# VH-VL binders against q9h9l3, part 288

Target 1, 176 residues: q9h9l3
Amino acid sequence: PRKMVAIDCEMVGTGPKGHVSSLARCSIVNYNGDVLYDEYILPPCHIVDYRTRWSGIRKQHMVNATPFKIARGQILKILTGKIVVGHAIHNDFKALQYFHPKSLTRDTSHIPPLNRKADCPENATMSLKHLTKKLLNRDIQVGKSGHSSVEDAQATMELYKLVEVEWEEHLARNPP
Key: E = the ipSAE of ESMFold2; O = the ipSAE of OpenDDE; V2 = 0.75 times the mean of E and O plus 0.25 times the DockQ between their complexes.

## First folded at step 13 (VH-VL)

Design M27 (framework fv_amlenetug)
Fold by ESMFold2-Fast, scan of step 13:
Structure M27 (fold): chain C 176 residues (1-176), chain A 120 residues (1-120), chain B 108 residues (1-108)
Amino acid sequence: as target 1 above (176 residues)
Amino acid sequence: EVQLLESGGGLVQTGGSLRLSCAASGFTFSNFAMTWVRQAPGKGLEWVSAISYDSDYTDYADSVKGRFTISRDNSQNTLYLQMNSLRAEDTAVYYCAKARLAVAGPFDYWGQGTLVTVSS
Amino acid sequence: EIVLTQSPGTLSLSPGERATLSCRASQSVTSRYLAWYQQKPGQAPRLLIYGASTRATGIPDRFSGSGSGTDFTLTISRLEPEDFAVYYCQQYYSDPETFGQGTKVEIK
């Protein structure tokens, strides 16, 4: 099926010195960029570091946040059986404590044709911000108030659409 | 303006079948879960069935499992409820309602309802 | 399944008075997944509050929701004539989704 969604998660620091990344927001958009899911998520562990400069998450967002277990169930209902697009998506799946089949996963940080179009080395890992500027001529993650996971998910879907035809053809010939 | 319009209700005999339809307009139908909620004469609300935005997930009240099937046609903006092996206790007004979310959520818009009467 | 019990069954009040309606869940429901609906005779239900305390679009500010865990409350601060109706709570936390039996707010 051509059912495809893009995901972007924001993590906060939990555990010793805030070194553990715990899910604190998740945004999912459909192929056209419409928002299907966007919720703040309450980690089961005490938040040590909000990482606000990058995550955009502050204490007030946690007051009415959805508990992790419940949010995970909702998110997995959207992701299961679909082609899921993300950037460095293994971090999102790790935060969700979820395994998504590699055959249905599209990671825009590891798609050689995207790097070629951006005039970057084929095997380099480029940031979402850099690829979006280079290929879509758009600045995302602007300012010092943190990232918008909705904006990032939308940009990720648009980036994938630039190489969708050629990459799906490649995957059909070279299944993961 | 969001509108939901149910149709297909009527009088059926015990053991019979009936198919309800709900025509949706005024929102992007394919982005939201949809549900059927019924109300027997003089009684309260009873959730019957729900379907996710893409039809990948469906759920049913225990009282209707195995007898009712929920489905949707996103190209026609239409929700359906196929009702089989009808019983007298299935007599109710059936409401179509839109969930706030793609897979779940409270029901923010409701149709007018369609009456289903099951008799012997 | 989670059973929602509403009280009182009937609340008799005059216009201008405050109405307080209770909904008790048989097990803890995260407030995020508790909603309130209004239904008038011959009409479909209308969503008032979701997430226990967030007003739905177009709902007057005299309606407010509160509560957590097993105990939830809908408050109508100053009853208007059009507020006399049946009110239902609903949980969408655990499958199957369930409604309370309803509280009728009637003119005294």
Scores: ipSAE 0.330, ipTM 0.757, lowest interface PAE 4.0, mean pLDDT 90

Design M28 (framework fv_amlenetug; at its last look DockQ between E and O 0.88; V2 from the best seeds 0.00; counts 0 for: pae E 6.6 > 2)
Fold by ESMFold2-Fast, scan of step 13:
Structure M28 (fold): chain C 176 residues (1-176), chain A 120 residues (1-120), chain B 108 residues (1-108)
Amino acid sequence: as target 1 above (176 residues)
Amino acid sequence: EVQLLESGGGLVQTGGSLRLSCAASGFTFSNYAMTWVRQAPGKGLEWVSAISYDSDYTDYADSVKGRFTISRDNSQNTLYLQMNSLRAEDTAVYYCAKARIAVAGPFDYWGQGTLVTVSS
Amino acid sequence: EIVLTQSPGTLSLSPGERATLSCRASQSVYSRYLAWYQQKPGQAPRLLIYGASTRATGIPDRFSGSGSGTDFTLTISRLEPEDFAVYYCQQYYSEPETFGQGTKVEIK
């Protein structure tokens, strides 16, 4: 398989009124959807809002969570030099305090052929849940107990694979 | 059933070379970091070298840096340790072990070990 | 490099007794990135505990880990005959990964 991974992160609220998004879980899968990394991550700042309905993070997950600096090092060893696929991936990179080269980044929220295949406007930002339902006929992010970052990363990789050949050809002719 | 089978150990003279192999089965080899850990007769465990799931990262104990090279062939599910400029102090049982994740320990499965004896 | 020091070097106990094994790190092991292994004579090591307190698959509940920072403990609540072995702690927080020198739990 090619050196391509998909990532999805869960964030909790830190800082004033819980408005800062801090990394609290990261999942990375390979091209075939196998899990390479899935760890709870302890933010360096006090958690004000677990955002459990969306993150799935609870206080119990923080007991043995990996400190941010250590988790970041592990994650960057997996991401560096790879084609990294994500959905609205700028949020994940911001939470990781990491810059990934644009030439190696694939954001399924900003791939016009993917929206076209889903019968959505090419320049609209569609949710991962919507694209997954339309194109893969699969329901993700079900219920109110929080999202699974593993499930989201797997869905993101599968969505990218639907347009991979077309999009890689486009990028080769139109480098970012 | 996860299995790790080491081979290539034996008697070698000081200054010689030896290549160890570890054949993996029962898991997706290409998704996990792998390590070599050695144990001198009657002594404790000493970590020797590690390699990430995709070979992009390798690391070595100071005692073996410049002499040993870890590598892997994901198409053949095999881990290797090339040992050069061997010293009497390298005499040990060498274990192949699987990391729990793609880039780091702890080590959840271990092989049976292969004995390397270095003599003058 | 983080140096792990285990104590005591040898514990002489009888079946049914509690064993308490110590592992001290030369500097803080954050996130409880500390594992415990059991090694029986003639066998490869077996992972018992990782994340300082999480039992590995198939490990009996008489084994428990605790601690944080620089001080970690492995407890075996009621020794069984098969528990007489050498125990190693390992940190995987800071490269290079390092092992303690081992604690031998032997029958009296």
Scores: ipSAE 0.525, ipTM 0.816, lowest interface PAE 2.4, mean pLDDT 90
Fold by ESMFold2, look of step 14:
Structure M28 (fold): chain C 176 residues (1-176), chain A 120 residues (1-120), chain B 108 residues (1-108)
Amino acid sequence: as target 1 above (176 residues)
Amino acid sequence: EVQLLESGGGLVQTGGSLRLSCAASGFTFSNYAMTWVRQAPGKGLEWVSAISYDSDYTDYADSVKGRFTISRDNSQNTLYLQMNSLRAEDTAVYYCAKARIAVAGPFDYWGQGTLVTVSS
Amino acid sequence: EIVLTQSPGTLSLSPGERATLSCRASQSVYSRYLAWYQQKPGQAPRLLIYGASTRATGIPDRFSGSGSGTDFTLTISRLEPEDFAVYYCQQYYSEPETFGQGTKVEIK
């Protein structure tokens, strides 16, 4: 069967007024939560807003960061042919300038059975932090130093495992 | 502690074949790219082949393309190098090495090496 | 393919002296992807430096790396008896990954 990975990215602000989200960190974990990739990434454009409160990215991280084009190539080598799990994963793919096949994409922000387990409306968009607290009894994204993309990718994989059997069977019967 | 142990080296005739193995322990083998590097007697290091953590990507030095095949068995924590159509210039110590990430070097741990001698 | 050329081929020095080893690439290499290894006779190589300047775990601070683009340097600030060995640079920026031909550091 196809191998599965989870991805999470942190973005910084580029472009006019820092409104464009550009990739500055990417973490990928395997099914067991082991880290396959975790790199700070240098955007090709000037960073206007590090968004450190949420991203955890500081100027120091960019000094030895991997250039975007190279990092993207490394990341796509890992993602190709895999079922890729993420939370609001469209933002991650947009930052990667990449389109992953829908049939191989799993978005924990849009899985009705997962919401049901969390006693949430089935079609509501729930935050990763909220789902993780409700379903895994874990606090993530703690403190004011920003998110950890490793922690978030690991949490996303664990959440998907809670509904994996049911959801994979659903998708087999209802191909996207 | 990370350990890599090569085996399968020995004396072989030109045109023959050998299969090298590298047994890995002390780390999660399936998370890392692996490589073979060789060193001819009295010479420097030559990269031979690499394989990604999940075998989806392999690459070879031009000198061995079409003759050597790298593979791995993640359930047995073992890296392999199948060497066919061996030539005298393939005589070397062959090292297996662990990359620091899933798809690329650098190589933070190396095995002890296994000697391959190709004779006429 | 990126060719790495090391100089000098042999560096004859006494314990306590500073060693400076050069690695020149045929094409620009982003510093993140340059490494240095030490190899003693009969032993496997040991990773010293990666990312051009980051010491690997357990490597003494007398080893330092620098450089960017096409020119990279390994410096051993004060040679100890165990530092007499062959040193290789490696790039893993572009496939195929390549090594330099080596610099032997020997006792004068």
Scores: ipSAE 0.060, ipTM 0.657, lowest interface PAE 6.6, mean pLDDT 90
Fold by OpenDDE, look of step 14:
Structure M28 (fold): chain C 176 residues (1-176), chain A 120 residues (1-120), chain B 108 residues (1-108)
Amino acid sequence: as target 1 above (176 residues)
Amino acid sequence: EVQLLESGGGLVQTGGSLRLSCAASGFTFSNYAMTWVRQAPGKGLEWVSAISYDSDYTDYADSVKGRFTISRDNSQNTLYLQMNSLRAEDTAVYYCAKARIAVAGPFDYWGQGTLVTVSS
Amino acid sequence: EIVLTQSPGTLSLSPGERATLSCRASQSVYSRYLAWYQQKPGQAPRLLIYGASTRATGIPDRFSGSGSGTDFTLTISRLEPEDFAVYYCQQYYSEPETFGQGTKVEIK
């Protein structure tokens, strides 16, 4: 079986009015939930909106943050060739300016069996917070400090593991 | 407590081969990149080879490319360095070093090293 | 590769004095990827500083790192007898990772 990792990224706003989502933190965990990577990342452009309420990112986190180019290189070394699990993962890849093969991507926001298990419509897009609460009986993204990308990555991996066998069989029969 | 213990060093003739091992304990070995660093007698530190946490990436100093092979067995918590076509200039204490992260970083823990002596 | 040049080669000082060690890079290195090591005779190197200015676990506060770009400095505010050793800087900004040639801090 292929190696599997889960990723979660936090983004800040750059560009005019802060409408461009730029990578500011990336966390990667292995199948067991161990942290392989967790770094604050400095965008190449000036940060206009830290989006702290959601991202948890503050100005102080950028003082010694990893430059984007370097961080991207490190992250790609971890992701390349692996099954990558994430939630709404297209946003993470976009922020990374990296696109992982679809056949090696698992997006927990688009896994019908996972939604079914959570008593949600199969074709609905449910939040990570909701699925985690429903299926893992765990509260994530609580408080005023913003999201923890490590916590979110771990939750994402645990959610996927609930449907891994079924979903992998489905994908084998129906390659993307 | 983190511990790194090198072994396999010794006396070998020029052109010979030697395999070094590094037994790791006290941390989750499979989550960190590992590196070999050597030090010739009375000289400074020289980076030799590195391997990522899952062995997907390896790298070598130009001075050892084609001759040395770094590998790891995560099930055994062991790092290896296969050294072939050894030269006199390969004589050094070889250190096993743990990186702070899975693919790179400073070396936060070092073994005590194992001496490799290459003689003509 | 990035070449790190340390200076001076040897620094002769007395206990209680301030030690200032320099590490110059052949090209710009992000401070986050600059480390300092201490090596005593017959021992393996020990990490002192990483990220140019962050002390490793268990390292006394008399050790400090600073710098950016191509110029980095390790400072020992007040030398203790156990601080007399060889010190190496290292960059892990780009491959291959490289060390400086070392600075020996010896007792005057």
Scores: ipSAE 0.623, ipTM 0.876, lowest interface PAE 0.9, mean pLDDT 95
ESMFold2 (binder alone), look of step 14: mean pLDDT 92; pTM 0.938

Design M29 (framework fv_amlenetug)
Fold by ESMFold2-Fast, scan of step 13:
Structure M29 (fold): chain C 176 residues (1-176), chain A 120 residues (1-120), chain B 108 residues (1-108)
Amino acid sequence: as target 1 above (176 residues)
Amino acid sequence: EVQLLESGGGLVQTGGSLRLSCAASGFKFSNYAMTWVRQAPGKGLEWVSAITYDSDYTDYADSVKGRFTISRDNSQNTLYLQMNSLRAEDTAVYYCAKARLAVAGPFDYWGQGTLVTVSS
Amino acid sequence: EIVLTQSPGTLSLSPGERATLSCRASQSVSSRYLAWYQQKPGQAPRLLIYGASTRATGIPDRFSGSGSGTDFTLTISRLEPEDFAVYYCQQYFSSPETFGQGTKVEIK
C-alpha cells in the first residue's frame, strides 16, 4: 500500500581536484524492491575522478547517459509527495540539488530502533553494509568494482521495513 | 509474454463520449508509465496522453486537453482513456503502449489498437 | 512543442540496398530521448531504436541509429523484404512527446 520508495545514488568527482560530488547514477525501488528507476546520469561539469572503486562508474557508462537536468526531472516525479527511504540520504538529496520534506524522509543511518536491532549504539551512524549483514544476513558492496546502487536501494528498503511500524508510530507522535 | 489488449472502440456521435480500456499482462503493470497514441486513417502517429506508474502525473496533447482523461487501475492491470466532447478529428485507431520507465521513456510494447469513429 | 521533420517522405529502394532516413528536430534533443519505430500496414508500431543509437530487444543489427542535437539518422544497412514499412522518429525529451510525420520505405 503506502507510497514509499527507496533511493541510492552514485557520485563521481568533478570540480577542482575532483572534490565535488556530482550525480552519476540513481536507482529507485518501490516498497517490494522492484526497480522503478536506474539510469546513468551525465553531470553538467567535466568528470575529473570516476571514483570507480566505490561508484562502479566507468567512462563507457557516460556514453548516452541521461543529462542531469532531465534525470532530475524524472527522479523528482518519483520522489515528490512520497516517503523516501535512503541511507545517509542527505548526500543523495544534495547531489540531486533537491529539498525533500523531513516529514517524508526516512534515513536508515539515523533510525535508533534499527541500530538497536543490530546491537549497535542507538545514536551511532552505521554503514549500510554493516546493518545489512547484521540484520538481513546478506553481503552487499562486495569486491573492488564499485557498489550497485540497485542492490543498495533494495537493502535500504528491506532494512526500513524491519522497523517501519515502530518508526512510523514514533514519527506520528514526534513529528520532525 | 507482454500483452496489451485494447477494447471499447466503436462508432460515436459528434459531442458524445467513449471509454477505452487496455488490459495488460506479462509484466509488472504498476511499475511502468503507460500511454495512448492514436493514428487517423492514412495519417501518422500522434501522442495523446500519458500517465506515470502511480497515477501521480498525467500529460495530454493540446488537441485533447480538457476533453480526455487518462487513468489506470493497478490492481486490475488496466489503463483507461475517457473521451468526452468527441469531434470528427478524433477518428483514429487508438493504441495502448507501455513506456520503458516508471515516469517516461520510449514505448517498447504496443497493443493491436481499437478503432474510434466519430460521425455527425 | 518540438516539431520533428522526417525526410525524405518516401524512399523507393530495392532489397539489398542501404536506406538512410533523416529526422530533424526544431530544437535540440538529447540523444538519450530520440526513438525510431517501424510500422507495417495493419500493424501496431514496433520500437527499433531508443536513445538515438540503442537497438531495442530483438531488433536485427542491420538497423542502426545515430545523431545528436537536431539531426538524427536511422540506417538500414541492407534492406530485407520485411523492412519495407513506414518509419517514425519520436522525441521523449520534453512534453508533449511528438512523432515525425513518417518516411515510407517502398519497393522500387
Scores: ipSAE 0.619, ipTM 0.856, lowest interface PAE 1.9, mean pLDDT 91

Design M3 (framework fv_amlenetug)
Fold by ESMFold2-Fast, scan of step 13:
Structure M3 (fold): chain C 176 residues (1-176), chain A 120 residues (1-120), chain B 108 residues (1-108)
Amino acid sequence: as target 1 above (176 residues)
Amino acid sequence: EVQLLESGGGLVQTGGSLRLSCAASGFTFSNYAMTWVRQAPGKGLEWVSAISYDSDYTDYADSVKGRFTISRDNSQNTLYLQMNSLRAEDTAVYYCAKARLAVAGPFDYWGQGTLVTVSS
Amino acid sequence: EIVLTQSPGTLSLSPGERATLSCRASQSVSSRYLAWYQQKPGQAPRLLIYGASTRATGIPDRFSGSGSGTDFTLTISRLEPEDFAVYYCQQYYSEPETFGQGTKVEIK
């Protein structure tokens, strides 16, 4: 079987008025939820807005952060050729400046059977927090100190495992 | 506890071959990069080769490139180093070490080492 | 490849004294990718510090690391008898991974 990992990234605001989302942390877990990668990442551009309430990133995390170019190389060694699971994963790939094949991408915000199990409209984009609470009875992203990308990646993998068999069957019959 | 146990070292003639093994226990072997580091008698540490957690990425020091092959068997928790076309300069204690990350060092646990002696 | 140069080659000190070991990189290394190892005769190396300043599990607080860019330092604030050993720095920032040549800390 093809190897599978889950990813979650945290972004900070760069560029005019902090409107550009730049990678500042990346966590990757394996199928069992074990952490394969978790690093703070230094954007190549000046950070305008740390977005700390959501990202959990503070100025001190940047002091010894991995430069973007180096982090990207390490991350791509883990992602390349694998099935990559994420939630609203387009944002993570955009921040990584990376193209991952659609045939190997699994986005838990766009899996109709997963929404169906959560009693949500099949084509709605539901938050990771909502799906995790509804299907795993677990509260994530608690408090105002920012999200844990490790916690989010682990929840994302567990959510995917709930529909893995039926969704892989669907993709085999209906390639993206 | 984390343990790494090397084996397969010994005396070999110049131009010969040896295969080193490293048996790992006490951690999830398949989640970490593994490396071989050698140390010639009375000399410092020299990185030899590394392999990623899933074998998709391998790298070698220029001094051994084309002669040595690193591999791993995650089902058996074992790391290997196939050493061909051995030279006197390859004489060293060979350490197996666990990387702290899936694709890179630093090396947080080391085996006791196995001595490889290459002579004419 | 990145060359790491350690200085001095040998430090002769007494127990209780402070040891300061330097490691200089031929090009800039992110501090997240600089490690220090201790090796005693007949033993495998032991990881002391990684990420330039983070102590590895079980390492006493008398060991500390600092530095950034090309210049890194390992400090042993108060030498114990068991601290007399050879120390190596290592970069894992850029492949190939490289070690410094080592600094021997010996009893005066």
Scores: ipSAE 0.474, ipTM 0.794, lowest interface PAE 2.6, mean pLDDT 91

Design M30 (framework fv_amlenetug)
Fold by ESMFold2-Fast, scan of step 13:
Structure M30 (fold): chain C 176 residues (1-176), chain A 120 residues (1-120), chain B 108 residues (1-108)
Amino acid sequence: as target 1 above (176 residues)
Amino acid sequence: EVQLLESGGGLVQTGGSLRLSCAASGFTFSNYAMTWVRQAPGKGLEWVSAISYDSDYTDYADSVKGRFTISRDNSQNTLYLQMNSLRAEDTAVYYCAKARYAVSGPFDYWGQGTLVTVSS
Amino acid sequence: EIVLTQSPGTLSLSPGERATLSCRASQSVSSRYLAWYQQKPGQAPRLLIYGASTRATGIPDRFSGSGSGTDFTLTISRLEPEDFAVYYCQQYYSSPETFGQGTKVEIK
């Protein structure tokens, strides 16, 4: 299909007092929302804080998780050369220790037409949960047992598709 | 019901060329990596080549690198293996197999294979 | 390239017995990326286990996989007549993907 994917990552706390965010799960979906990648990822450093309420990650998920170096290689094979959609996607790229070209990056937290459709200020940073409820009439990130990165990646792709034509035309005229 | 049907095998002379095809059905072909695995008569399995779901990544066993080319047509749900400069050691049953994931994975479905015999 | 070495080459057993097959990797492989296949004469291979211990769809519970690092095991708890076949391990952890040379489980 069209060479566009959506990504969402979950992070756990490593380093002093668990203040460092380390990649612990990554989900990638295609344009139609089908899952291309969804793996638990073992950080190279000791996990201090699973951040389970938000990440959904528990110790059992780490027992046979994919080592970071291997997971990163697999993920980059999917992302490289493609239009990558995410929400606050700079956090995902930081966790992956990866640079993705800005010309091929689409961040649904920074697309003015998307905010306009949601009756929000064009330059405000709105949460994925809020935009999904407003524009897709769907509740995501429900409950207190952690978020589903698959659900978040799927919602992110659907949100982008609402403004895809308009935003791609804008980017063609105003390259980042 | 997942099906993989290989075709194009046959007898070919050393130095010749042959193109194998694999017709896929019963799953979203464009979401999975595909592979060719061969087996020489009475021998074990040898991975030959793989292609990612979108054709951006291809990989080859050292024994076939530079001679074989893997490709796919996602609009027709078909996988190909172009084999050039064939050698007697390339004689084998060639299996088309579906990877479980978009880039790699265990091979969860296999075709029945097509025999390639290289002789002179 | 990761080399997978299977042992024994041939395992001669009777129906009802337990079969234990070994696969050793030349370097550490995450258990999430090791698979086992069964092949009967004249047939394509069939996926049995992936991720070292997860049974593929439709695979009977008498088949189990275990192991980590460099040492992996396939166990068939009680051999049925249809289980006499050749078994291959495979790693999909690092390119190129590689298979072991196979273990033949034959009737004694």
Scores: ipSAE 0.336, ipTM 0.758, lowest interface PAE 3.8, mean pLDDT 90

Design M31 (framework fv_amlenetug)
Fold by ESMFold2-Fast, scan of step 13:
Structure M31 (fold): chain C 176 residues (1-176), chain A 120 residues (1-120), chain B 108 residues (1-108)
Amino acid sequence: as target 1 above (176 residues)
Amino acid sequence: EVQLLESGGGLVQTGGSLRLSCAASGFTFSNYAMTWVRQAPGKGLEWVSAISYDSDYTDYADSVKGRFTISRDNSQNTLYLQMNSLRAEDTAVYYCAKARFATAGPFDYWGQGTLVTVSS
Amino acid sequence: EIVLTQSPGTLSLSPGERATLSCRASQSVSSRYLAWYQQKPGQAPRLLIYGASTRATGIPDRFSGSGSGTDFTLTISRLEPEDFAVYYCQQYYSSPETFGQGTKVEIK
């Protein structure tokens, strides 16, 4: 549906020892997997650790990156009022400094029926890579060059679609 | 081929109302933000209003806030601008334009424009 | 909020000459959010450049854009007869989106 999007963000390390996670890329796709937003984002603080092996972010990506304040405004215009799907999505919302209503949030790392389909314990937190391999027979996050947030957002939407009918019915009976 | 066709312009008296329409074709209308830009006779371009791909967000120039309402019908691929409490300074050619990105300009395709003349 | 000032107001040049058009912002704008448009009499504007330096689809190589911060430039390396028109810069960095007042490139 038009009112549902999936998001995935990449973070870099800022602050002392690079321990603070700052937004450096955000990808948003619609229900069918078409890209609605995909930008590199310049943190307001000095980048201490690019975390390239996971983020895929390198210094050259920051040259023309969108400043955080501007990117945040653009992203929130897409997310507000919509059902937002993500994997461990609280990390993305934290990096965006944004609270999204629980009733409109779908976290594929915390959907028991999805774990059940993957033959995993319902109360376990499984990685996006593992669930995508098990349920979609697709390898994502391959190699050592970092993740593609577009690929991750698309995989997340496809995973949610596997349990959408069942989970939406559950939420209608048991509102968060 | 991307095409935007505007209609609804005309002559109105000060204080009157008009509704402009823009029919879109050749792209997935529901994936893009849309905007209205106007140009007074012999003057430059002025951004008027924008609407997100799903109508959840709208924005307006200060000069038209409270008087104009932007809306869209994704099932009909049509953009609208409802103009109320019209003033002489609203006289302009009104262009429908497609944002290149889902949330903002630049504007990569434009309609032919429709003339709105406000007199008294 | 952000005012764009274009200069000169009018450029009188001959075909084959180089045109250089300036756009100055009242405050710093990211180059990713600056665009240039061409408008001919009786026609809608046409996107030429976005992100300060990226040509839009179908735009000839003679058009180029540059700049950062508050100062941006559109260059037409060798004017063709069809290039005589009004040119507008635009920022889409901060709401409200704003246009410059335009530079007319006319035949000398």
Scores: ipSAE 0.007, ipTM 0.542, lowest interface PAE 11.0, mean pLDDT 87

